# Miniprotein binders against Uncharacterized protein slr1840, part 5

Target 1, 371 residues: Uncharacterized protein slr1840, of Synechocystis sp. (p73408)
Amino acid sequence: MRQILIAPDSFKGTLSAGEVCQIALDVLAPEFDCVAHPLADGGEGTLEAIANNLDGQWQTVRVQGPLPDQTVDACYLWLPQEETAVIEMARASGLPLVPVGEHNPEIATSYGTGELITHAARRGAKQIQLAIGGSATNDAGLGLLMALGWQFLDSQGQSVGWGGQALGKVAEIIPPVLNAFPQVTVLCDVTNPFYGANGAAQVYAPQKGADPAMVQRLDQGLRHFARVVREFDGFEINFPRAGAAGGMGGGVAWALETKIESGFTAIAKLTQLEQAMAGCDLVITGEGCFDHQSPQGKVVGGVLELAKKINKPAIIVAGQCQLSQTVLPNVLKIFSLVGPDMPLEKALQHPQTALKKRLVQVKQYLIQSQN

## First folded at step 2 (miniprotein)

Design e14a (from h4e with E7R Q11L K14F K18L E21R K89Y D92W Q96L)
Fold by ESMFold2-Fast, scan of step 2:
Structure e14a (fold): chain B 371 residues (1-371), chain A 104 residues (1-104)
Amino acid sequence: as target 1 above (371 residues)
Amino acid sequence: DSEQLQRLIDLTRFLMELAKRLFDSGKYDEVLQLTNQIRDLSQKIQEIAQKHNDEKLIQEAKDLIDEAQRLVQDVRNGNVDQALDLIRYLHWLLRLLEELVNKQ
């Protein structure tokens, strides 16, 4: 009996990674010994995939939203056996929480994300995985740090307040006394520096509501804050990845001494993916669309790299695929949900049916390939 | 006609849902600005459809199609592999919108 690891990403817009795993188990488990291992890349579906893979407990906290007079109910995952909290900043400080037309990175604050971190630390977290995609903010994590007890004062000795506009006002930094604070790992797949032409404000502030004049003000604020940090303790905040989430990558690396990892790498380590894969004969992975031009950013790409490293064969099930099997190492076959018998519209309207149909074909392929 | 108006409303709701899902993922950050324009145009189409003004609907639908095509080309020319599912679905929606507009 072959042991098969089912390690997919979500089929974004249609099926969660957990739903993909359950359908695969329903089709394959009678004939094969199957293990479900739903995955994510640090973006949409990350908390759900981790909760499904590990016994996670949902925590809901009422926190500050991205806008000054906004409160939101934000969820994060508590993993008691791992003593780890998994937090998505977008659930407290993200673009989805801002009404269309009201995006403004000069006023948007990351304070609520800091409140989630505080709650997790008080819960007993020894480790925090912080996914920083989807931010509404360009405040270098100042709001987050203020929630943790950091004080940032202007030249008059008053708090600088919230938002990207506050960065240019910082004259004095007063750190809190933190006893036994958890280790924070930031999940980030961008390489942008803190400021400059390829920095946080120039590249990402426009999508958060900034016009060109505001982008220039925000970039100058980031440059000013970088200088103040350097004068405070000698830290150079302008490094690759520091620009992530409006400079939060830099701010928390400085203040909390965080690690920064790719989303897939952090999730694969947390869920012990390599160990799970080593215990199996074959990996089945998948996602909504797979393209050979950029596999490194995707869950499927990461799974295939691990499979190659430990010499395990793989099967890919994709919603749509332009990739040839001959391009991919260790891939036995690729199955696409969309095909002559399943038009795109039908697959999108009935994704569970489409996936089940292709998994039945995977099962037949595996039975026939037993040598 | 009323059938075309209903289809435009349905497509508008779907585009808004896709835009919200993209907001949930930081890996789609590079396309969010463009999708915001599509979302705004889709809201205008929905408002016009409620008023049963066919000439304005045709113009707004053309504007939506143009913007969606620009997004698709920009993503194809860039390294935004997470958005490939969106690209393929947008092409299908564009074909459907073209058929609906041509029936007017």
Scores: ipSAE 0.000, ipTM 0.170, lowest interface PAE 20.0, mean pLDDT 77

Design e14b (from h4e with Q11Y K14L K18W D85E K89L D92F Q96I)
Fold by ESMFold2-Fast, scan of step 2:
Parts: sequence; structure tokens; C-alpha cells
Structure e14b (fold): chain B 371 residues (1-371), chain A 104 residues (1-104)
Amino acid sequence: as target 1 above (371 residues)
Amino acid sequence: DSEQLQELIDYTRLLMEWAKELFDSGKYDEVLQLTNQIRDLSQKIQEIAQKHNDEKLIQEAKDLIDEAQRLVQDVRNGNVDQALELIRLLHFLLRILEELVNKQ
């Protein structure tokens, strides 16, 4: 009996990575020895994927939400054996927490994310994995840093307050004294710089509620803050990836000397994906969409690179995919849920049925092959 | 009705995922090819909003249809600007759909 590793991403908007794994186990386990290893790219479903792979303890903390008068109960994952906390900023400072019609990156704050970091540090975390996807904010992590004890003052010596509108007011920076603070690794898959035409405000603020005039003000605020940081300690905050989460990537890299890794890379290391894959004969991976610069998404692409490195064959099950012109030598076959027999809307309405149908085809393919 | 709205929300999120991936890859022309799907979505949203008799949402849906048609007809003016505007339209569509769901 062959040993198969089921290592998918979520099918975004339809099935969690864990649900994909369970359906695959139900179809394949009668004929094959299967191991579930659900994955994520640092976005939605990241905490759930890690919790499914490691013995994690959910921590719920009442924190500041993205809006000034909002309080939310936010969860993060504590991994006691690893002495690591995994925090998804969107659970405290994310777009889904903002009511329809109230999205405004000039006032939205990351303060609550800082409160989660503080709680994890107090719990004894030596490492923090911070996933920064899905932010409601364009505040360069100012709120987060304020929660950690940083002070940002205007020209009158008063606090600049919260939100992207505060960036343009910063005249003085006062850092806290932090003893034995955890090492923070930011999980980030965008390459945007801090400011400019391809920067945080110009590219991402519109989806957070900004109109063109607000985008201009937010970009100018980021430019001003970059200058103040440079004058403060010589740090150049305008680097690739610094624009992630409204400039938070830059802000925390500067203030907390964070590492920045792709979400997949950090999760794969934390869950020991390469070791799990080495113990199997074949890997099955997948995601909702299969298209990017390389003809794969971040999770599928990462899994395929690892599989190629250690000479393991792979099968891809994707919600929808385009035909790739690139030859993938270790990929045996690609199965798409959406096709002539399954329209997109129908697959979205009955995702479990669509996935099961394709996995039955995977099973038949594998039975007819001894390799 | 609520089932139809959830399907449209899921489809809009999938289109946003494609648009962002294509944009990050520098495939701006491919992002612009999604304009037809966005126009069709806007028309479906307008029909649902009309049945719900919501004047504000009907007008917002009409504005998005007009904007999508304009993007299709534009002479090239930097594909990156047009691709960004298309992603903004997807976010507006998602907000309208979420507002319709909140009414149920």
C-alpha cells in the first residue's frame, strides 16, 4: 500500500484545508495509507492549518478592534513545545471586523494586534509568527507599536493618535525599554515598498475604503513617517515587502528587527513539511485557484518545489486552473474541479461533492498505476 | 435568495483572488479580461437589489456597470492603472453583496 501525503491549501471561500484533507482521506484511505498535512500561505486559515498539524492551545483575548470605539475577542494559537505564538493580525485588526460602510484606513488602527503580541510575550513566547494578511489598516503598525509601549508625538509633544492619518503628524519617536522580547517573524507574500506608486497606500488603501484624495494623504503620511524614521536612527523603511499590511511590514521590521518570510516557508518549517513528505511515496496538493507568475499558487508552488527537491511525485487537485506551458517533471497529473461538466457557480455551491468527484478520479488513476 | 447572494459573494472573492494574483505577476492585460465577469456580476446584483427595492444599492450597481464598460472601451493609459481600478470595482461589488446579506 502506497503512503500518500495530503498537503493542500484551503479552497478559498468554499473549503478549509482541513475539510479538503478529510474528504481526501474518506475517498483514498480504503486503498492507500494517507497522512493529512493541511497548509496555508499566511492568510485566511493559517491558525487552523497549524493547529491541525501541531498540539496548539487557543488563547482568546479581548482587544482593541480596527475602529477606535470597537472591542473584539481575538484568538491566537499558543504552541507550548515550540514556545511559539502564532498570531493572525486580521483577527484583531482585519477588514472582516469592519461593518459595511465604515471602512476607513485613515482611522483604522493595528493597536489590537499589538495587544495580542503583548499577551503572547507575557505568556512566555520566545518566538512569534505574525501573519499580516487581511488588514483593515494603513498605519504602518503605529497602533501595534503603541500597544508595545512606543510613543509617537506631534510637534506639540502630544500623542499623534491612531490610524493612517496619524503618520503625517509624527515629529518625535520614543522607544520603550523591552527586556527579553520574543523574536518576531512576519509572514508576508507581497513585495510592495512602503510608499510610492507601488506602495502600501496606492495599491491597497482603496480596498480598505480609501477614495483617491485619501490615498494621496495616506501616501504622503507614509513618506513623512519614512523621513522621520530615517532621521531617528538611519533606518531606510522603503524596501520591498515594507508596504505589507498598510506599511506594517516596514514598521515592525524597523522597530522590532523582525524577520520577514513567505507565509508558506514559515508554515512549512514550523510543521516540518519536508520531513512528512520524505516519509511518503506521493504528495497530493491543491488550492482553489491555480494561476500565478509560475503556473501555481504559493502553497501548491512551495509543495511542488519541496517534492521536486526530494524526488517525490505529486498530484494537483485545483478548483480552477489554466493550462501551463511549463513542464513540471514531478507532477503526474492535474485534476480541476471546474470544467465542461462542472460550472464554477455549481462547484462553489456544492464544493464537497465537486472535490469528492475529482478525488474518485485520482483514486482510479492511482489504482491503474503501480508508480 | 440568501443562497444566491452567498454564491455571488464566493464568486466575487474568487475573482478578487485571480485579479490580485495576476496583478502581482505583472499580467495586467489578463486582469482586464475579468471586466466581462465583473459586468455580469454587477447586472445580477442590480437585479437582486431591484427586487429588494433598495434605491441606493440599485444606483451603486448601475455605477459599477458603467465603470466596467468604460474600462473595456478605454484606449491604453497604462495597464497597471486600469488593473488597479478593476480590483477596486471588485471590492465595491463585494461590499454591495455583503450589505444585501445584512438585510437578511
Scores: ipSAE 0.000, ipTM 0.155, lowest interface PAE 21.6, mean pLDDT 81

Design e14c (from h4e with E7L Q11W K18F K89I D92A Q96Y E99L)
Fold by ESMFold2-Fast, scan of step 2:
Structure e14c (fold): chain B 371 residues (1-371), chain A 104 residues (1-104)
Amino acid sequence: as target 1 above (371 residues)
Amino acid sequence: DSEQLQLLIDWTRKLMEFAKELFDSGKYDEVLQLTNQIRDLSQKIQEIAQKHNDEKLIQEAKDLIDEAQRLVQDVRNGNVDQALDLIRILHALLRYLELLVNKQ
């Protein structure tokens, strides 16, 4: 085996996917022809992984924050060759932007995310990848849509305003007259519907600051908005994934006719992972956590599925893993950072050292397999 | 990974203990930072524990829930306004762990 694709996820809390790739290159590249292809699942490290793969350009825009009287500097990634913008809503409308004690999904708005989309469209984006994890909002994307020119009016003909509290007030919808607009793909790994016991408000609003009474009001608001949308154009907004990001998944699917994809699938297509893998003899993938009693994480799982599809062998390097007797067909070997020679505490304190040590063993394994 | 889940539970307990100490000393900004970290860790615990179906880990998650409730009471006794906001956030985290345990 001469050519190796290094296609890992981040090792959560310890190493970025880019750092994992660099350590692997340092260990393996003297003996093997290595290609770095850092990955992500649409969450932590996603923009950084894509930027490293595609020579992306960071764009910083001052936009509306999640709170009505807040502005934030939010960055998104511009990919000029792909004519694609990659936007993470949490950077404009995310929970981390709200001081603890001020979390309130009844007032938190997604307007700033809409401003990022507007900026990307004006930049010349033909495609927008929108990662919707980490939201502070339960506004069904109303703020985002308002930034794009949509109007939502109450029974008195006045704007409903921002936040999840606005949903229950909507009496009239006025869409904008849109010229050519980029295709939006939402990166979403949850399956929750718009409203109900497993819906946006009931499942996610508590983490965004809602007490039980607020959860009931927010869910009722989502139900009201769903009815208004149905009366407006017949769209059924209560589908699996519609509840993502406080109902934004449903709102943008309705208003912008978005595609919805898993984070890994969207990133793999954007970075041409299958083409990169086809050009190699072997793929090395990994993550900080690999549970032997459960399927591997979304990135590792996706890489392994793709490798199997195109008949490529794989090696897994995981933070912590001990497999059962079940053998995966295309997996040659699994290396755990934690083992008899590397206790858990030491691996977490010195993750670079632990990873390097296991990659030296991977190198030895590969050399012995060739000789 | 059961070792990873145990570590995340242990880290969460340690952070809650430090948050309590910092709150008692009046270092509220540090408490707020730790609360955000606890929120992130609870999400990771939820994901991993749901896949593990391990009775011991479920019990440890319940113990963590009890400890979070005690922290909430301690905070509430010192500063009513700040404590109420912390209670809301911690109850959201407790609800997440409770849902995880119930789905096992």
Scores: ipSAE 0.000, ipTM 0.115, lowest interface PAE 24.5, mean pLDDT 78

Design e14d (from h4e with K14Y K18I E21L D85R K89F D92L Q96W)
Fold by ESMFold2-Fast, scan of step 2:
Structure e14d (fold): chain B 371 residues (1-371), chain A 104 residues (1-104)
Amino acid sequence: as target 1 above (371 residues)
Amino acid sequence: DSEQLQELIDQTRYLMEIAKLLFDSGKYDEVLQLTNQIRDLSQKIQEIAQKHNDEKLIQEAKDLIDEAQRLVQDVRNGNVDQALRLIRFLHLLLRWLEELVNKQ
C-alpha cells in the first residue's frame, strides 16, 4: 500500500488547508495510507494550519487595535510542547480591523501586536513566530516596541505617541531593562527595503489609506527614524525585507534581533514537513491558483523543492494551473479543479464538490499506476 | 494575599508616577531617595513569591529583586543617569505584580 502525504495550502476564499486535507482523506484513505499535513505561507490560514499539525491552544487577549480609540479581542496560538507562540499581527493591527473609510497609516498603531508578544512571553514562550502580513500600519513597529517597554521621545522629552506620524518626531531612544526574552522569528515573503522608491511607504502605504502627500511624509518619517537608529547604535535599518509591515521588519530586527524567514520555511521547520515527507512514498500538494509564482514563493513551490531534494514524486491539485508538467521533473501529474467539466463559477460555488471530483480522479490515476 | 498584591501594585504605580514627576521637575536627588521604597517593595515581593510555590514565578521575582538591588546601589553611588533606568524598572515591576494577581 502506498503511503501518501497530503500537504496542501488553503484554496484561498473557498477551503482551508485542513478542509482540503479532510476531503483528500475521505477520498484516498480507503485505498492508501494517508497522512494529513496542512500548510500555509505565513498569510491567511497560518494559525489554523499549524493548529491542525500540532497540539495548539488558542489564546484570546483584549488588546489595542490599529486605531487609537479601538480595542480588539485578538487570538494567537500557543504550542506548549514546542514552547512556541505563533502570532499573526493582522489579528491585532491588521487592515481588516479598520472600518471602511477610516484607513490611515499616519495614526494606525502596532501596539496591540506588542501586547500579544508580551502575553506570549509571560505564558512561557521561548520562541515566537510572528507573521507580519496584512498590516494596517506604517509605524516601523514603534507601537509594538512601546508595548515591550521601549521609549521613543521627541525633542521635548515627551513620548512621540503612536502611528506612522510619530517616526519623524523621534529624537531619543531608550531601551527597556528586560530579563530573558523569547527569540522572535519574523515570517516575511517581501523583499522591500525600509524607505525609498521601493520602500514600505511608497509601495504599501496607498493600500492602507495614504494619499501621495501622506506617502511622502511617511517615507520621510522612515528616513528620519533610520538616521536616529544609526546614531543610537550604528544599525543600518534599510535592508531588504525591512520594509515589511510598514517597516516593522526593520524595527523588530533592530530592536529584538529577530530572525527573518520566509513563511513557508518557518512553518515547514516548525511542523517537521521534511521528516513527514521522508516517511511517505508520494506527496499530494495544492493551492487555489498554481502559476509561475508558485514555485518561487508559495507553499506548492516549497513542497516541490523539498520533494525534489529527497527524491519523492508529487501530484498537484490546484484550483487553476498556469504551469506545464514538462518543467517540473518530480511531478507525476497536475489536476486542475477548473476544466471542461467544471467551470470556474461552479467550482467557486461548490468548492468541496469540485475538489472531491478531482481527488476521485487522483485516486483512479494512482490505482491505475500501481501496475 | 489578593489585597496584599493589590497594595503592592498600587505602591509600585505610585512610585512610578512620583519618579516621573520628580525627573520632569529636575529634582534628581529626590528620585534617588526612592531607593528606600524600592528596597522595601523588593523585600515584600520576595516574601509573597515564596508563598506561590511556582518555580517560574519565584525565578522571575528573584531576577526583579536582583535588578532592584543593582539599581539601589547605582542610585546610592550618586549616578543621576540611572533615573530613567529606575523608571523603567518600576514599569517592569508593576507588570510582573499585575501578572501575579491574574495567576491568583
Scores: ipSAE 0.000, ipTM 0.095, lowest interface PAE 22.2, mean pLDDT 81

Design e23a (from h4e with K14E Q37L D40F K44L E47R E60Y D63R E67W)
Fold by ESMFold2-Fast, scan of step 2:
Structure e23a (fold): chain B 371 residues (1-371), chain A 104 residues (1-104)
Amino acid sequence: as target 1 above (371 residues)
Amino acid sequence: DSEQLQELIDQTRELMEKAKELFDSGKYDEVLQLTNLIRFLSQLIQRIAQKHNDEKLIQYAKRLIDWAQRLVQDVRNGNVDQALDLIRKLHDLLRQLEELVNKQ
């Protein structure tokens, strides 16, 4: 029998990856043996995609928000069979949680993300997948580490407090005494170093509310913290990817000895995507906007790379696409939701209808190809 | 500080002996967890040594930290023979550190 793996990203702003899979199953399953395998890149829809692929349990915890006087209800995903927690830092320490006009990376803290990690560890997690996109913070994960029992003291022996402003005050580091702790994997798709012209503060602090003077102070704080860490245990924190989430990539890699992986790679491993694909004859993948030069193509790109590696043909279903079939060696056909019979406005207003229409065409194409 | 230093050295030694037992039992994930704790305690020993400008103690503490970090890497990479050598060296270094502190 013809076995099809349906492995899409979300169509951002319109359909979740799970919704895309359900529509594809409704159209294709009568004629083909279909397996749904919704995916994500570590950003929007990551917890939902994993929950739909694996038997997950939602955990809601009241934690510290990004601002000092803020508390938020943040959820994470617990996977009991895998003994794994999946945490999106943005749900506790993210930019969307900060009211317009109150963005300030000098005071924003990642402490709440550390509280989620602590809750997951107490739950029994052996592994934690930590997605660090969308941060409001430039504190190098200092708040997160404080929630885990780390102490950072100034020259007078007092706590440095929270926020990116605290980094420049650190004179002493006191790690917690831990018997056991889960293995943390950081999901990150940026390559920026900890500090400097291409570092966390210079590149990302402006979108978090920093003016040029604040950017300079934050970068100097990161440089100071890097020196203190190097003096503490010889660790070089200024590596590619260390700048992610205001330096959290560097801070947690140092303190928790984490692995750093691309979001797609971590999710593909967790959900056993390569094994699922090997068991099928064809993969159908897609996303809302696909272009070979677009960063939004990470899931589709990763799926196509895996398909090529194991000699599986692929079909792409995209909301809007300017690629041609001839550009992609392992792709049989590309179907765009937006086309002569479906204007962009109509596709955005009725995304389920637009996707179903294209999947009917995919079904017709597959039936014709068997003959 | 002398009392605290002796307690930290004793605790680190006990954890190293437990790590050796777990290593011999093939419990490598648990060895990693204890080795990270040994590294943390070694960092506390280093801070006390630095506070008192004890050059020999600082040297031994830095070596403990370096060798514990290498042990973590070797266990993770499946270099079990090198890991065993590092466990032996860490145990020996802790005995030397205890002698240096002039324990009772």
Scores: ipSAE 0.000, ipTM 0.135, lowest interface PAE 19.9, mean pLDDT 84

Design e23b (from h4e with Q33E Q37Y D40L K44W E60L E67F R70L)
Fold by ESMFold2-Fast, scan of step 2:
Structure e23b (fold): chain B 371 residues (1-371), chain A 104 residues (1-104)
Amino acid sequence: as target 1 above (371 residues)
Amino acid sequence: DSEQLQELIDQTRKLMEKAKELFDSGKYDEVLELTNYIRLLSQWIQEIAQKHNDEKLIQLAKDLIDFAQLLVQDVRNGNVDQALDLIRKLHDLLRQLEELVNKQ
């Protein structure tokens, strides 16, 4: 019996990756030995996809919010078999948690994200996957590090406090004594450096509430902090990706010796996608939109690259496919939900029905081609 | 990783355009800062290009790193004419790299 790996992205706006997998299982499992492996790229739906793929336990922790007088109930995913926690910083320190009139990256803190990391470490995490999109902060992870026991003092020997405004005041760094701390991997899709014209403050602080004068102060704070870190232990914090999440990419790389990976790469490693694919005869992957301007989405592209590497055939099921003549490595066939028998409007109104119809065609194709 | 390569190429192109504007304005210290970022991004492009096993893509990525490094040296030494020529060559390499990535 043919073994099939079902490894899709979500069909954004219509179906989660888990829902796509369940529909595929319902259609294909009677004839084929199917394994569901829902995927994501580190953005929306990431924790859900991982929880569906691995037996995950949701942990809810009351932590510091992005504003000094705010507390939030933030959840993260605990994976007991993998001894891994998956944390989205935006759930504790994210822009959506701040009322529009109160956005201010000079005071917004990442302290709550550090509290989630501390909770996961105390639970026994050996690995932490930290997704750093959607931040409200420009504090270089200073708050996060303070929650982990780091002390940052001003020239008078007092704590610098929270927020991007604190970076320019740092005169002394006192690291904590860390015992058996987990390995942190940062999931990051931006390449911005720590400071400068293309740095954290100049590019991202305006959307977090900064006016031009604040942007200049925040950038100077990041430059000052970079100098202090260099004087402290010789680390050069100004590198590509260091500017992610208001400089958190740089701060945690320095302080926690993090790895930085693309979201898909980190998720593929965590879920052992290559091992799962090697154990199957064929991969079915898919996403909501597929066109020649983006011939391979991040998830679909990654799955196809991996399938080519280990010489496995693939089938793509896409919501829309603009160019049917596109030649892709190891792809046997592309099935589009939208077609002569399924106009776009109907597919959007009844996505589950549209997907089932195409999966029945995939099933017939596979039965005929197996002989 | 084609999307990741496109994003890195787009980022590098935008930095090159900004470097040219600053260079034309005589702000050479800021040009040097941006050129160092371009060099680092070029190294990331090379690492990803190695995975594609495309001889032309790999060579273009290597050329991008080499010319970015020469640009840093020329800006630092005040070799204005050479720096302008290298900015033109880097734009052309980025265009070729983007065309090759889109063809795949």
Scores: ipSAE 0.000, ipTM 0.110, lowest interface PAE 22.0, mean pLDDT 81

Design e23c (from h4e with Q37W D40I K44A E47L E60F D63L E67Y R70E)
Fold by ESMFold2-Fast, scan of step 2:
Structure e23c (fold): chain B 371 residues (1-371), chain A 104 residues (1-104)
Amino acid sequence: as target 1 above (371 residues)
Amino acid sequence: DSEQLQELIDQTRKLMEKAKELFDSGKYDEVLQLTNWIRILSQAIQLIAQKHNDEKLIQFAKLLIDYAQELVQDVRNGNVDQALDLIRKLHDLLRQLEELVNKQ
């Protein structure tokens, strides 16, 4: 009897990775020995996927929201066996928390994310996984660092305050006295530098409410802060990935000496994906859209690369995407939810039904291919 | 909110049409700029959908955001065929979203 690892990403906007796993188990488990291993890329659904793989405990903390006069109840995941906290910055400092019409990266702060980190450290975390997608901010993590005890002062010796507008005012940096702090790993799949045409402000500030004039001011602030950091301790903050989350990737790499990993790589290590896959004969993976241009760093791509490394065949179930088997050497078959018989709007309206229909086809394929 | 949704969808569609024109003429930097504006409008649509617990609109908005993000990467990496496919998918999603909102 084949042992099948079901290791999907979420089908964005329709089904969580856990829901995909459950539907697959319902269809396949009567005929095959199945193991569920829901995954994520560090974005939406990351905490839920990890909680489904490990005995995770949800922690709810009242923290500073992205706007100065806002407080939010933010959840993070505590993993007692791993002594690890998994934090999504978007739950404290994310764009969805900002009311329509009030998006403003000049004032939006990451302070609340720093409060989550502080809470996790006090809880006893030895490692923190920090997913930085979905930010409302362009503050280079200044708010986060202030919550950790860092001080950033202007030329008059006063705090620069919060938001992307504060970056251009920094004249003095005072680090906290730390006796012990957890190792922070940032989960990041973008390669943007800190500033410039491909930097944090130019690429991402518009989606956070910036008009072109504001984008220019924010980019100048990031350039100023980069210069101040270089003068402070010689660190070059303008590197690939430093632009993630409004420059937070750079800010925390500098201040906390973080590791930066793709979301998939960090989650795969934490959940012991390679060990789980080695124990199975076949892996079924999937997501709402698979881009065959560059599968590295994406969940499906990462699963396929790992499967190839350990000589395991794979099947892909994709929600909506034009895929080609010619560029995926270890893939046996690709099944798409959306097709001539299932238009996008029907799949979005009835995602569980659409997925179940395709998994029945997967089951039939596997039965026929057993010799 | 219905009037605001229709306006946001209309603006997003016009930006997509402009992005296609610029893409066809090889002006990729301008395409990237317009894709960022499409993302902003998609976020606004998502927030209005969340305010009313409209799961279908939330799903459409999330897909628009995801495709816009992939388009930025494909344009930057010179993956013309994939960028064209994403422009088509974005246009199709917007057409479907316009029909959905108008039939409410």
Scores: ipSAE 0.000, ipTM 0.096, lowest interface PAE 23.9, mean pLDDT 82

Design e23d (from h4e with Q33L Q37F K44Y E67L R70W D74L)
Fold by ESMFold2-Fast, scan of step 2:
Structure e23d (fold): chain B 371 residues (1-371), chain A 104 residues (1-104)
Amino acid sequence: as target 1 above (371 residues)
Amino acid sequence: DSEQLQELIDQTRKLMEKAKELFDSGKYDEVLLLTNFIRDLSQYIQEIAQKHNDEKLIQEAKDLIDLAQWLVQLVRNGNVDQALDLIRKLHDLLRQLEELVNKQ
């Protein structure tokens, strides 16, 4: 009997990666030995996907929210066997936590994300996987670092306070007495630099509530902070990916000497995806791309790269496929949920039905191909 | 480098003293943080000790790491009396490690 690894991304807005795996198991398991390995790219569904792969424990902590007068109950995933915590900054410092009409990246703080890191460290974490999508902030991780014991002072020797507006006030940096922290890996899939036309403020601050004048002030603050960091220890903070989460990518890489990895790469390593795939004869991966403009997703792309590396065949199940013009050497077949027998609107309204229908066809294909 | 070993031992001692102060104050979550730092420093001490080809020094460094990791578990589980006893043992072991380095 063939061993099949089911390693999908979520079908955004319709099905979690875990739900995709369960439907695939229900269809395929009677004929094949199946292993579920739900994945994510570091965005929505990341904690849930990892919890499904590893025996994870949810931790709920009351922390500082994105607004100065806000407290939120934020959860993170603790993996005791791996001595690793997985933290999504958006759960403590994210846009969804800001009430309608109150979005303001000049005052929004990442302090609560730092409190989650501190709690995880006290729990015994040796490693922290920090997913930084969905931020409300443009503070270069200043709040996060303050929660870890860093001090940032203005020209009068007073704390600069919180928010993107604080960056332009920094005159002195005082690191914490203890410089040994859990190893932090930042999960980031954007390549934007710290500042400039393609930087954190110019590209992402508008969606966080900034008008054009505020964007310019925020960008100037990031430029000022970059100069102060360079004067402090010679670090060049303006590199590709440093602009992620309002500059947090740069701030954390500098202050904690972290590695920035793609979300997929970090999750694949954490869940031992390569080892799981090596133990199987075939991998089935997929994503719920229903947008004609969307390229191949990072999870599907990463799974296919890995499958190619270790010489494993792959099958793709996707909402709609944009790969027909590209020859993919290890891909046996691509199944699209949307087709002549399943219109887009019906697939969106009944995603479980649409996916199950395509997985039945995958099953028939595998039986007939004798793979 | 014996000078580097002495500096790491001094750093570890300071962190242990701070951990004990926080433990006595009932700040167990902060003790866990500091104990993780102590564990990391003891790993560096072990790496340097291995370069000296001294089996006793290597074993003492390993024991320091093991005790520091156990302290994390005791504090996490609320075993106050055992955590206090372990902190005393870590102090004694660090003192012994310093004596060994001084004889180099």
Scores: ipSAE 0.000, ipTM 0.101, lowest interface PAE 23.9, mean pLDDT 80

